# VHH binders against o26223, part 44

Target 1, 191 residues: o26223
Amino acid sequence: MKLLWTSQHIKVTVHIDGKVSKMDVLEAIKTRRSIRKYQDREVPEELIDKILDAAMCGPSAVDERPWHFIVVRNREMLEKIPEVHPYGAMVKDAPVAIIVCCDSSLEKIPGFWVQDCSIASQNILLAAHSLGLGAVWTGVYPLEDRVEGIRRLFSIPEHVIPFSVIPLGYPAENPGTRDLFDPDRIHLEKW

## First folded at step 3 (VHH)

Design b15 (framework vhh_8pnl_2)
Fold by ESMFold2-Fast, scan of step 3:
Structure b15 (fold): chain B 191 residues (1-191), chain A 119 residues (1-119)
Amino acid sequence: as target 1 above (191 residues)
Amino acid sequence: QGQLVESGGGLVQPGGSLRLSCADAGFTFSNYDMAWYRQAPGKERELVARITTGGSTNYADFVKGRFTISRDNAKSTLYLQMNSLKPEDTAMYYCARYPLWDEYGFDYWGQGTRVTVSA
């Protein structure tokens, strides 16, 4: 089966061959919630691969794409993360976590790697949500103690900076959705 | 790396003309394919026209024959000549490096220049 998507300037043919998206992009953005409680279920490698593919599709300053990812499934290693990340207690209960890193040798302009890795982190959260998983972004950079702790725990080299730790799994909580639209933050034509 | 600054927008009557400019304020303009995008109120941002480093052009169907994209590498400036303007052309117009999907948005989008086509 084929569906022809026509924008104002682009004509794209999309195969809908039984892989109908479970939610559209706007729904995914609006309904994503931080999930910190996970079912005792394995996440298939295929879903992790899809999530990481999506993570790498974000815009990047001068197309530097400095991100690297560590996929952690080892229970002993997951259980050690809270020792170096005080707000990462939920990571020990997750079936898997992704550590988003910046390889500074790939940086083309100083400082923009932070935005690049933030974009990759958000794409992980959105992709996970679209696939029926729950995830939460736990911050590492710019907190030096967390950066050093995660680096040491996962043998991350000096030129690579751990940015975020994102545990994920099938959700064991449903916090519902939020209505966050605030028109007072929108200014027309000027401040 | 650098800022693009759009100018030349304004209010015109249907059938009128405008010339938009996009000035480089700090990056190496001549090394990039460049494009004009627009966003009408309540609509998605859409590609209007593209020009390669070598001068090859492509246009959206809705502007073909009416708009002309050009560049002056010596002046680090991109232009969009808009003729036979229609009310449907009313939008904020943005210049950007092309393709946009590989670029950090805040580095490559300026404030835009507003075009209003109204009688």
Scores: ipSAE 0.000, ipTM 0.089, lowest interface PAE 19.3, mean pLDDT 81

Design b16 (framework vhh_vobarilizumab_d1)
Fold by ESMFold2-Fast, scan of step 3:
Structure b16 (fold): chain B 191 residues (1-191), chain A 120 residues (1-120)
Amino acid sequence: as target 1 above (191 residues)
Amino acid sequence: EVQLVESGGGLVQPGGSLRLSCAASGFTFSDYDMAWYRQAPGKGRELVAGITSGGDTSYADSVKGRFTISRDNAKNTLYLQMNSLRPEDTAVYYCARYHVIEEFPTFDYWGQGTLVTVSS
């Protein structure tokens, strides 16, 4: 790719000595893809900590922050997830999965926990991508059989609702980026 | 403009084989989950097989072990290899594009369909 402008004009202020930033926020959003194939390589705890920090930074209705997270690394437990989640076959091959949950006792406004946990799930996907990992959101709520299956499998109490299961790892596939911009879906000032 | 064009349907005897193809254009094929679904006379729509952008496959119980879904990203083509065909496999088969994040396949584009008839 040719740059039309000098590095002095466009890149000098982006680089920080001793800190490597591989993509900005817009690049992360545009290049994130669902990844279902993972390398046989452990994900360091430090990266999981960064991802969970990012998950908790999302907005929540009335600042209720109802999310709890279960980090699953146990191979036997990961292998049981597909038994209760029909579209979760890839989880058994992931080095780690994060289960996003809602603690209903933290709910301040009824029903908005779904949006709160959706935001947390998306932040997990973006943070993982920005750190060189791949992930995919597999849905649990509002499918009663999946909610009950995951609850029983991970000893989740009745007042906590499992929302999503997100396997993640170093990607073993490299799908291209999607050009999804559609100006026909943008309306100015009215429909 | 997104287009999906199916081919390979036809009349085949029970126990025979057919290979369906779906030529995709107007989007980056390798980026999308793809599926085959069918609609038989007097029946509702049935999801037959799905394949993710990463190559993970899924099948309806009625076709497991007999059908194989595959893709060729270099040719922007989706395939369905159908073996050991039965009269109950008679249907119009559709190629569809769907999203990876959905719990259920939600289809944003469909082909016109290709007719498969299994009969003597």
Scores: ipSAE 0.000, ipTM 0.156, lowest interface PAE 14.8, mean pLDDT 84

Design b17 (framework vhh_vobarilizumab_d1)
Fold by ESMFold2-Fast, scan of step 3:
Structure b17 (fold): chain B 191 residues (1-191), chain A 120 residues (1-120)
Amino acid sequence: as target 1 above (191 residues)
Amino acid sequence: EVQLVESGGGLVQPGGSLRLSCAASGSIFSINAMAWYRQAPGKGRELVAGITSGGSTSYADSVKGRFTISRDNAKNTLYLQMNSLRPEDTAVYYCAAYTIWEEYPGYDYWGQGTLVTVSS
């Protein structure tokens, strides 16, 4: 880990259009939004490396860590994703996308790879937000047609399952922060 | 915080049977994947059988067809039914709980173990 625990809260430095701001972990979680419109700006490899480092730091059942990642920057390939993923139209306009995959040969406890890849996907979204980028999770698994479409498009081997496609870029929209706290979903001592 | 307590070990002759139990504390049991491990003298711990929160099971090749793992979520108890026991099954058997809620989960919670001896 590049960041060490030094206090109760981890403060993250964020780059926003050449300006630097700081966001704590709770604020990052609460202010992250799905971003589907991106500036015509390349995302530096250094930021992608930081995001993937964070993705691999998630908890994993029996420490199986079955995740593999495909980084897609080729415009022609990004433009083909909506052909096999109908709700992925925004991917063609992103400078980069990450495909989160499960290598089933690394699975130690049956079925937990779905949770593992969900955790990795959420960490990508949070890390991107903390670094001043926007991203959105577009679902692949468990939709059979999307799984097979993405597998064929990126030459993914049979033992590997594509889980999600996450386009990333500098945001060209600001949907604002949502207030989602609902006390009716909290039960004390019993249902 | 999960506490695991194994019981049911003992001395048995080859071909005999034993049922091991693992009692777990609290509401965490129903959502955890659970497993049985064993450690023979001078060897490392090896996975014997696993069961997911949904009830899917897996077994080491050495015990397939002889051992059965099961869980009773109402009683917060994990079981290992061991049939056709062999001298090479002699080991301390450990109950383990896995959780995805914590950083670097895996074999997060272990019991103290229960000794199984298979000999004449």
Scores: ipSAE 0.000, ipTM 0.117, lowest interface PAE 17.3, mean pLDDT 81

Design b18 (framework vhh_vobarilizumab_d1)
Fold by OpenDDE, second read of step 4:
Structure b18 (fold): chain B 191 residues (1-191), chain A 119 residues (1-119)
Amino acid sequence: as target 1 above (191 residues)
Amino acid sequence: EVQLVESGGGLVQPGGSLRLSCAASGSIFSINAMAWYRQAPGKGRELVAGITSGGSTSYADSVKGRFTISRDNAKNTLYLQMNSLRPEDTAVYYCARKPFEDLVYYDYWGQGTLVTVSS
């Protein structure tokens, strides 16, 4: 019985300049890079909606889906994020940022929310890339100073944990692609 | 990155005492609740004692009156004084950090230190 892994190739169709570009999931994963420079160009709301839709499609522990998203476009707020996030300098240059948060009240199993929000964050990055945008994952959790800084800045309730800040925009850099495959990290059957 | 390193484990006779230490790296210790967990062979990991950032303590019923959790914020060190040790206290003891007081889980763990209570 040949397990036909029907790998449903999720093709993302992106309209770039009137042309539909399709990027398959493996291409998106392999070619994605952190982008920290952005064009002076607004990101359409439709693209953000697609990105957030993708963010919510990831699995979560026992389907707890603890994630919340703050979409930040306000210039003043974007400029304040680097004040509480030492490695978030590029956020001030982005037209938009998504803050991924966990509502702890939604957790069914304590601690798995980190995995859940990580998956959501990665989906944001992949979706952005597939749509012709650049993004970078800037970690907030588990660093308390960053967590509290973002919490205060955005008036986030105590039961909600800011996890990541992801600036997005049209790329103003091209860092190229990397081959990160390492067969030495693969173990068959046992270590 | 926060690192927790336990020490002080060893072999002790029933009725004996041990003091465990957990050294936390970095500057973020005093603001965090901390805890000791243990895992006995063939059993799940269980909470032994907790201490809030403010110094309030809690204990599992099985160790109340025998164990004392404390912290030295100046040294970034957590302690577990274990008195009147019993064979059932045999376990790997783990130090853990709670990122927020209102959360029910811990985000950083040490490698553990083995405590064996045996005649």
Scores: ipSAE 0.000, ipTM 0.247, lowest interface PAE 14.7, mean pLDDT 88
Fold by ESMFold2-Fast, scan of step 3:
Structure b18 (fold): chain B 191 residues (1-191), chain A 119 residues (1-119)
Amino acid sequence: as target 1 above (191 residues)
Amino acid sequence: EVQLVESGGGLVQPGGSLRLSCAASGSIFSINAMAWYRQAPGKGRELVAGITSGGSTSYADSVKGRFTISRDNAKNTLYLQMNSLRPEDTAVYYCARKPFEDLVYYDYWGQGTLVTVSS
């Protein structure tokens, strides 16, 4: 493999046989977009396994790793999600969704599970993007009606809190990248 | 080293036409997926049109029927033919390269060419 530089200082790793170039991590972060339209194409289980492995590699408060995941492929169940989640209409059209949950019995520091599950959710979005998939984070916690709706729909125990619903699939839309860098939000040494 | 150089931008009247070119060097152009992006004043970059190594094309809804993306593999050049131009098409237009079709990122970008649609 060889590292190449562009005029924009983007690193690219190139394989000798010309197959797959390795994605620059910064480019992956900057080009990830919320995807709400999916191709009618199955997502292989091996890709879901890679995404969930990445989700579990995130940092957590005092290494509590409180996350559990529900993988939903059943179309009837996917079609019921919009009934309990008003902004989840796209979920019914996705080939698969991941529900990120917190097992409160694993929590070591009160309240930090929200940050832990946010990290896991973001890792799912980045991992999906890196594998050629599109995904979107639809919020569940802290909206009481959504939390209880999702809990009942998927038979989630009382000590487990559904945090996010992330539909994913091969993208059927290609939004452009955003330039969000704002130097006015950076303070040197002091506020 | 891969280099993309855009040209053909300029000032044009509403309803006019303009053809952008992107000259590619440092790679085997014929195997690359290519795209045109634009960034309007005060907005982020948006995909305008894409073309695969095999010639399949895709377009943003705002430009369908007005813009045509094409490639000339013998000349290592990407084109964007822009017809029926509107003031809202005013933007810096960027050429982007993807080494493989199923990647979700573009690994090389040009420096851009300015298109101004104004009377």
Scores: ipSAE 0.000, ipTM 0.071, lowest interface PAE 24.1, mean pLDDT 82

Design b19 (framework vhh_vobarilizumab_d1)
Fold by ESMFold2-Fast, scan of step 3:
Structure b19 (fold): chain B 191 residues (1-191), chain A 119 residues (1-119)
Amino acid sequence: as target 1 above (191 residues)
Amino acid sequence: EVQLVESGGGLVQPGGSLRLSCAASGFTFSSYAMAWYRQAPGKGRELVAGIYSGGSTSYADSVKGRFTISRDNAKNTLYLQMNSLRPEDTAVYYCARGPYEELIYFDYWGQGTLVTVSS
């Protein structure tokens, strides 16, 4: 996989009801949905590079940036993921998946790698959505059977922890938007 | 307050069928993933089936083809249709709410309903 790492702006476009439109950050955050059905269509390498660039831009505790990424396009490998991840059935039908990993040798503060890899995973979901793709975060850590299954399947070293598997592709479903704002969870000045 | 109340359990013969229901209240049901778990005597909890807010479903290999999970968002109700029941399906069945889009973490559980499959 070729990573671009350019200083140029990434054009934000989305396909909404067959139309191409610009999406701002707030719209991307509010309209992103988990997508588990994909078109039988390849995702260009250029888009994956843009998504991974965005993933690495997240804040990280003491700037440890412990994340590593595995890009999986091989159909045989994608088809094996559901065998070690029961809720990863949709991965079999995706054209590509990204596995977010933590290299524990890069960890400076114990435990904060979970937050770091969560931020990277969320950035992947938002970047994919902003580029007209659909994705879903399937959990790996902290479920030890999934961690070890993914580790063995992709030859991941013992000091590296697989955190999430994110299949992505052009969406073949539109679940609509959610209204999740709950003012009862907002406390002014005190609990 | 979040409440999940299961019903429909009982005694059934091998090869029989049961339909479990879970009445949900205290939250926007349509916005959450929902699941059915079971716990057999002396064993840990096993995820049986899950359904995402959009209707996509997932099943344990042990029940695939025999059980069907569904939801009625207008009635805030989750269902599990259980066909071709086997003695190994004997367990307490729990309804669970998933606070996230993935079917791996559940924040609320019902009290459970007992299903006994015996000749």
Scores: ipSAE 0.000, ipTM 0.279, lowest interface PAE 11.2, mean pLDDT 84
Fold by OpenDDE, second read of step 4:
Structure b19 (fold): chain B 191 residues (1-191), chain A 119 residues (1-119)
Amino acid sequence: as target 1 above (191 residues)
Amino acid sequence: EVQLVESGGGLVQPGGSLRLSCAASGFTFSSYAMAWYRQAPGKGRELVAGIYSGGSTSYADSVKGRFTISRDNAKNTLYLQMNSLRPEDTAVYYCARGPYEELIYFDYWGQGTLVTVSS
């Protein structure tokens, strides 16, 4: 009997002094969606701390950990991001954004920083989702106009490369679930 | 596959009691916050009670002192003990899973079980 299930995002404010629940990793991965609409609600600092903690737990090449994070809550600054990031319109509606950056001076092996920052960015998305937040990865690198725009806007040093802008907030949309499994993309032993 | 199946609903007289159950499967039940919602005819869905993985509970004011939410992690089951039922408690009751302890939103719902309180 295929039970019909409804999935909906219902804002529930339950103030329970409770233990931190752990979302199943596979569930987090499978149910995560890009969220581009946010509630008019502030994100507690504690959640951002948890997200950033998760962001720093990913592997990096030779453990170089080249990432830096700019946490942006200032409304004016958030509103300026779309000016330099054409596909970052939703950032102005988010209560907070995290800019993931690479400090090139921390690189041990050239070029792997993209992987490192990608891992960090994905961990931000997954952590956000697990905490009941919505987020979306807006790519900055490798587009020069966006890189330079974000750099100027946030006075980022030349040796630091902005990589992604990730707006975060309580979700005001439910994109639904999707199945992206494609067996045709799986090859056994050889192509 | 995540599944939530409610049971225990039915017709009861005012002042009576019912115990609802929600059987959960397809996920690590003990790791998630759970909640009961209800929806009366012509009204919106409202939170009745919530319970975190650690066992802390919260209740709507309308049911405080009458309803008790609990969970058995060994059985992957959520419960709602409803005492001193009133006609205004008549609704479809839904079990919901919250992806995290803060119960910001719920990602899975059962189909619900009807509770009718009538003389």
Scores: ipSAE 0.000, ipTM 0.227, lowest interface PAE 13.0, mean pLDDT 87

Design b2 (framework vhh_8pnl_2)
Fold by ESMFold2-Fast, scan of step 3:
Structure b2 (fold): chain B 191 residues (1-191), chain A 119 residues (1-119)
Amino acid sequence: as target 1 above (191 residues)
Amino acid sequence: QGQLVESGGGLVQPGGSLRLSCADAGFTFSNYDMAWYRQAPGKERELVARITTGGSTNYADFVKGRFTISRDNAKSTLYLQMNSLKPEDTAMYYCAREPYDDLIHYDYWGQGTRVTVSA
């Protein structure tokens, strides 16, 4: 087994039965892009399980961990999402989508579930990218019509709040990367 | 913050050329990836070409070698140079800001500019 280091801080592990890539964490964060075009190719359940494991590893206020996830693979259901989420047109073309939800009965401190579910959503995006997939976060909460539309479509109970819809798949586009560092937003010691 | 305004469309014969422009009145043009999309009658909008903030480009297979996307950050303007035009290129052409990780995903389209390729 050998490790191949690249100039992009990506490690590639070579072994007799194949090749495994390990992306540097900072590179993963800086190169992740929203992907809205997907190959006509199924995503294995093993990869979805790894993504959801990563989603649940985020920090949570008072360790309340209120997140629940709905995994949607049914084409008919994916095709109905744009009817209740007007800017989710790309979801109908994705092989799978994850709906991030908050079970309010698990909430220990009021309001922090939004941060909890945001952390879970971002972990889904990063984990997908690290596994060679593309994904995009489509916002649901706090837009009331989207929340109620998604709840109705997926039979989500009233005490559970749909937070985000994240379609994912093997990417069919490459938007490249951006330089977003802005030193004017950094204040030393005081404002 | 500003609106996108497309221009440069028109009627042209097969094999002809057109240059489309997209003016962005926004104050942050240089911070966005930009794209050209098109929509033919009875069809879905499809990506034609994309350009990143750093100038890297990506093209749909059906326009590779014929179309060139470019940007002028000083003028806050996006361009699409269209060569060797075909009747199949007939469509409304739209420019779009590609906001990085826009969680709301509002449609941010101009009114478009019409390209008709006909004898």
Scores: ipSAE 0.019, ipTM 0.349, lowest interface PAE 5.7, mean pLDDT 83

Design b20 (framework vhh_vobarilizumab_d1)
Fold by ESMFold2-Fast, scan of step 3:
Structure b20 (fold): chain B 191 residues (1-191), chain A 120 residues (1-120)
Amino acid sequence: as target 1 above (191 residues)
Amino acid sequence: EVQLVESGGGLVQPGGSLRLSCAASGFTFSSYAMAWYRQAPGKGRELVAGIYSGGSTSYADSVKGRFTISRDNAKNTLYLQMNSLRPEDTAVYYCAKYDILEEFPSYDYWGQGTLVTVSS
C-alpha cells in the first residue's frame, strides 16, 4: 500500500496562510521546540500535505527548488532508521517521518542545495508546530555514514542526497519556552 | 544505545590543570561534531568548547587560551585539556554529541557528567 503523491498533491484543498494556524509568525518561531516524544495517534494525510506545501514555499538559489520528500508511515521502515542514525531512536516511536532529499540534477548553483534543503526543513518544523504537531530535525547530510545508510534503507538513487529525517506527531512532551535573545551578538554599523 | 561516559574530574587548586575524557559508543564517532558543556550550581548549562568531525574547534570566550578540545577517532574518545583553572570553572562537565541544527539535546543525549571543583 502506497500513496500516489502526485495525484493527492494536485487534489489537496485550498491552503490559506493564517487559516491553518492560530499563532502569528513571530509566536510560531519563538515557541517552536524540538519534540521527540509523540502520542500514539496517526497524523492525518491532510496535515502532511499542508506541511509539505509550506516546505516547498521557501526561497531557493536561482529558484532551483531541488527538494524531494519521502513520507514514511510504515512501522517496519521507521524501526530501521535507528540502525543507520544513532540519534534517530525517537523516529521508531513517531507515527510518521519526512525525509528531505536533494535531487542533484535540479541543482543550478553548486553547493546552494544545502541552504535550500535547510530552508525546507525549517519550514516543515514551523508548519508542524503551527498545526499543533511536534517535530525534530535529525541531521543526515553531511555525515557520510548517515547519508549512505538512509540512501540504502529507502532505495534512494545515487544522484539524490538525503538531507534530514524529521519525525513528527502529536506532542507527548512540553519542554516550555527558551530565552535566547543575546544582544552581544548584534553589532551596529560595523563589527 | 548512544552512550557517553565522562571521566577525569576532581578537586584542583586555582591555577592547576585537569584533563577530561569522554568515551563514546553506539554511533559512528568520527562522523559527528562533539562538544563539552558545563553546569555550575544554580546556573544553566553552557557550551564550553566544540570540535567538528573535520577537526576545527570553537571555544567560549571565558575559556579561550586556557582550554583545548581534541578527539581521538580511533579510540572514540573526546578530550578537554583544562589549564589555568579558576574557581569560576567549578561545574559538572558534560560530553555531548552535537547533532546538526539541534536546539539543545534532551538529557537522553548527555553523559552523567564529571565534577570539577577548583578550590583550595
Scores: ipSAE 0.000, ipTM 0.170, lowest interface PAE 12.6, mean pLDDT 83

Design b21 (framework vhh_vobarilizumab_d1)
Fold by ESMFold2-Fast, scan of step 3:
Structure b21 (fold): chain B 191 residues (1-191), chain A 120 residues (1-120)
Amino acid sequence: as target 1 above (191 residues)
Amino acid sequence: EVQLVESGGGLVQPGGSLRLSCAASGSTFSIYTMAWYRQAPGKGRELVAGITTGGSTSYADSVKGRFTISRDNAKNTLYLQMNSLRPEDTAVYYCATGPFDEIVHYMDVWGQGTLVTVSS
């Protein structure tokens, strides 16, 4: 199958020919793990486009959709991220990273952009997992030193807020699944 | 920040037992979720066992019933009791913080590892 869409100013044709992930949504949610070790192998642009398409499908407060994305493949730029994000050392070893940003000029209701960008970030993680990739959310907002460091490094305008940096690649580690269900956190009818 | 040092590894026969220890320095050890990972030669790392701040435990299916993870917050120490050891348990075993941390706000702290060899 061929799907046609425009990414920025570029018309993209995506071929869905051959194997696709057979993981259902619940399985994807339950088995997704943060991946911090990546193979020395490039991620095709078509997979990044699919991931970003999924990211933009998240719900947003009053449909404000304030997210913008920076795709970083340049090795020199990836190597500079740990200088401004002290816990993002793994980013320099990833073949690509996505920086999730909020364009504050698109904000319709104050403060909800954090939830909007959290949803977009999680969709990136789930989409990457469903496509056989690994990713991890490295926190930027609300840590102001990291926000300003990332802003300066990528020439992000003052009205745009970097929210998260998500390195992605083919996984070079296989963490086991987690059993996180805690019925003590479920209250029936009242607290 | 917590600094971690593993010990207790060694050579053991199949069916034998070992107890691994992870000594943590830092007054805030008790606030960290802790885990044991392992990495066999030429393979990726895998989560073996985890323990939350409240003491809830989880285990990989391959070790469930044979391994027991525990913590002593007063001694800032994490343990892994390994019973009925098998050749496939041969790996470097790592102590780590936040194996369940899905968002990296703080650096994961890893020890240097301790080698466990199960052979006859």
Scores: ipSAE 0.007, ipTM 0.340, lowest interface PAE 9.3, mean pLDDT 83

Design b22 (framework vhh_vobarilizumab_d1)
Fold by ESMFold2-Fast, scan of step 3:
Structure b22 (fold): chain B 191 residues (1-191), chain A 120 residues (1-120)
Amino acid sequence: as target 1 above (191 residues)
Amino acid sequence: EVQLVESGGGLVQPGGSLRLSCAASGFTVSSNYMAWYRQAPGKGRELVAGISSGGYTSYADSVKGRFTISRDNAKNTLYLQMNSLRPEDTAVYYCARLSFEEIGYHFDYWGQGTLVTVSS
C-alpha cells in the first residue's frame, strides 16, 4: 500500500492562520523545497522569532545545544556574502539570511556539533516553509575558505564555527512536488 | 544533448588580457546558474566566477576586480573577461552549469576546458 501512496495526496495550506488553513508535520516535511527566488517583501520579525524558536528545539548530543544564530537584514552585508560564498549568489536577492553557528565552548562530545547544527538548519527550513516562506541551506562547513570568509565578514570569534547560511523570504518560485519514496532503500530486519 | 564548449585560451604575457567564451547548447544559459572553474597542475578545481539566473555575479578573492563574468542571452554564450593576468592564473578553465540541491550544489554539466598559460 505504501507503494501506491504519492506526494500529490498531501494537502498543503498556509498554516499562519490556524482557523482557516493548516499544514501538518508530514505535509511540511514532504512539500518543503529549496527556494532561491524571493519577492521584494519584508519578512516580519515575529516570523523570524518563531523560526529561531523552532531551530533551538532540535535534539543535540548530551543536550549541548551549541547553536548561535546571526540574523542578517542589512542589504550591504547580504551583498558581501557571495564574495566569500561563491554558490550563495541568491543571498543578494533575499530580504534576510540566518547564519547558523556552533559555539565550540558549549561542545560536550567531540564531533557531534555537526549533527546538532544540521538539525537546527533543517528546523529553520521546515519552520520557514510552515509559515509560508521559502529558504535554502547554503553550505559553509566544512569548506575552510568559506568558514574563514564568513568568520571575517561577520566578526565571528575564533571559537565559533559558521556552519550554514540560510537566505529566506516570501517565495517567487513554486517548484513542483517531489516523489522521493524508494522502497529499494528499505531493508527489513537485516541489510 | 547538453553541451558546453569553451574557447579563447592561449599563451599570454603577465599583465595581458584574454576573453574566454562558453557556447551552450541543449539548455538556456540565462535560466541557470553558470560558473567558471579553473584547475592548475596538481590542484583541485576552484570556483573563479559565477552568475545567477537573475544576473547576480560572484568572484573568488584571487580574481576580484580583474575578472568579469557575463552572458549574451541571444547567443546563449557565457564569457569570462580576464584582465591583469598573473602567472598564478595559469590553469585549464572550465565552464559549468550548476544544479542547486536541497542542501547544496552540484555540477551537472562541464565543458572540455580551455588552457590559459601566463608566462613571459
Scores: ipSAE 0.000, ipTM 0.183, lowest interface PAE 12.5, mean pLDDT 82

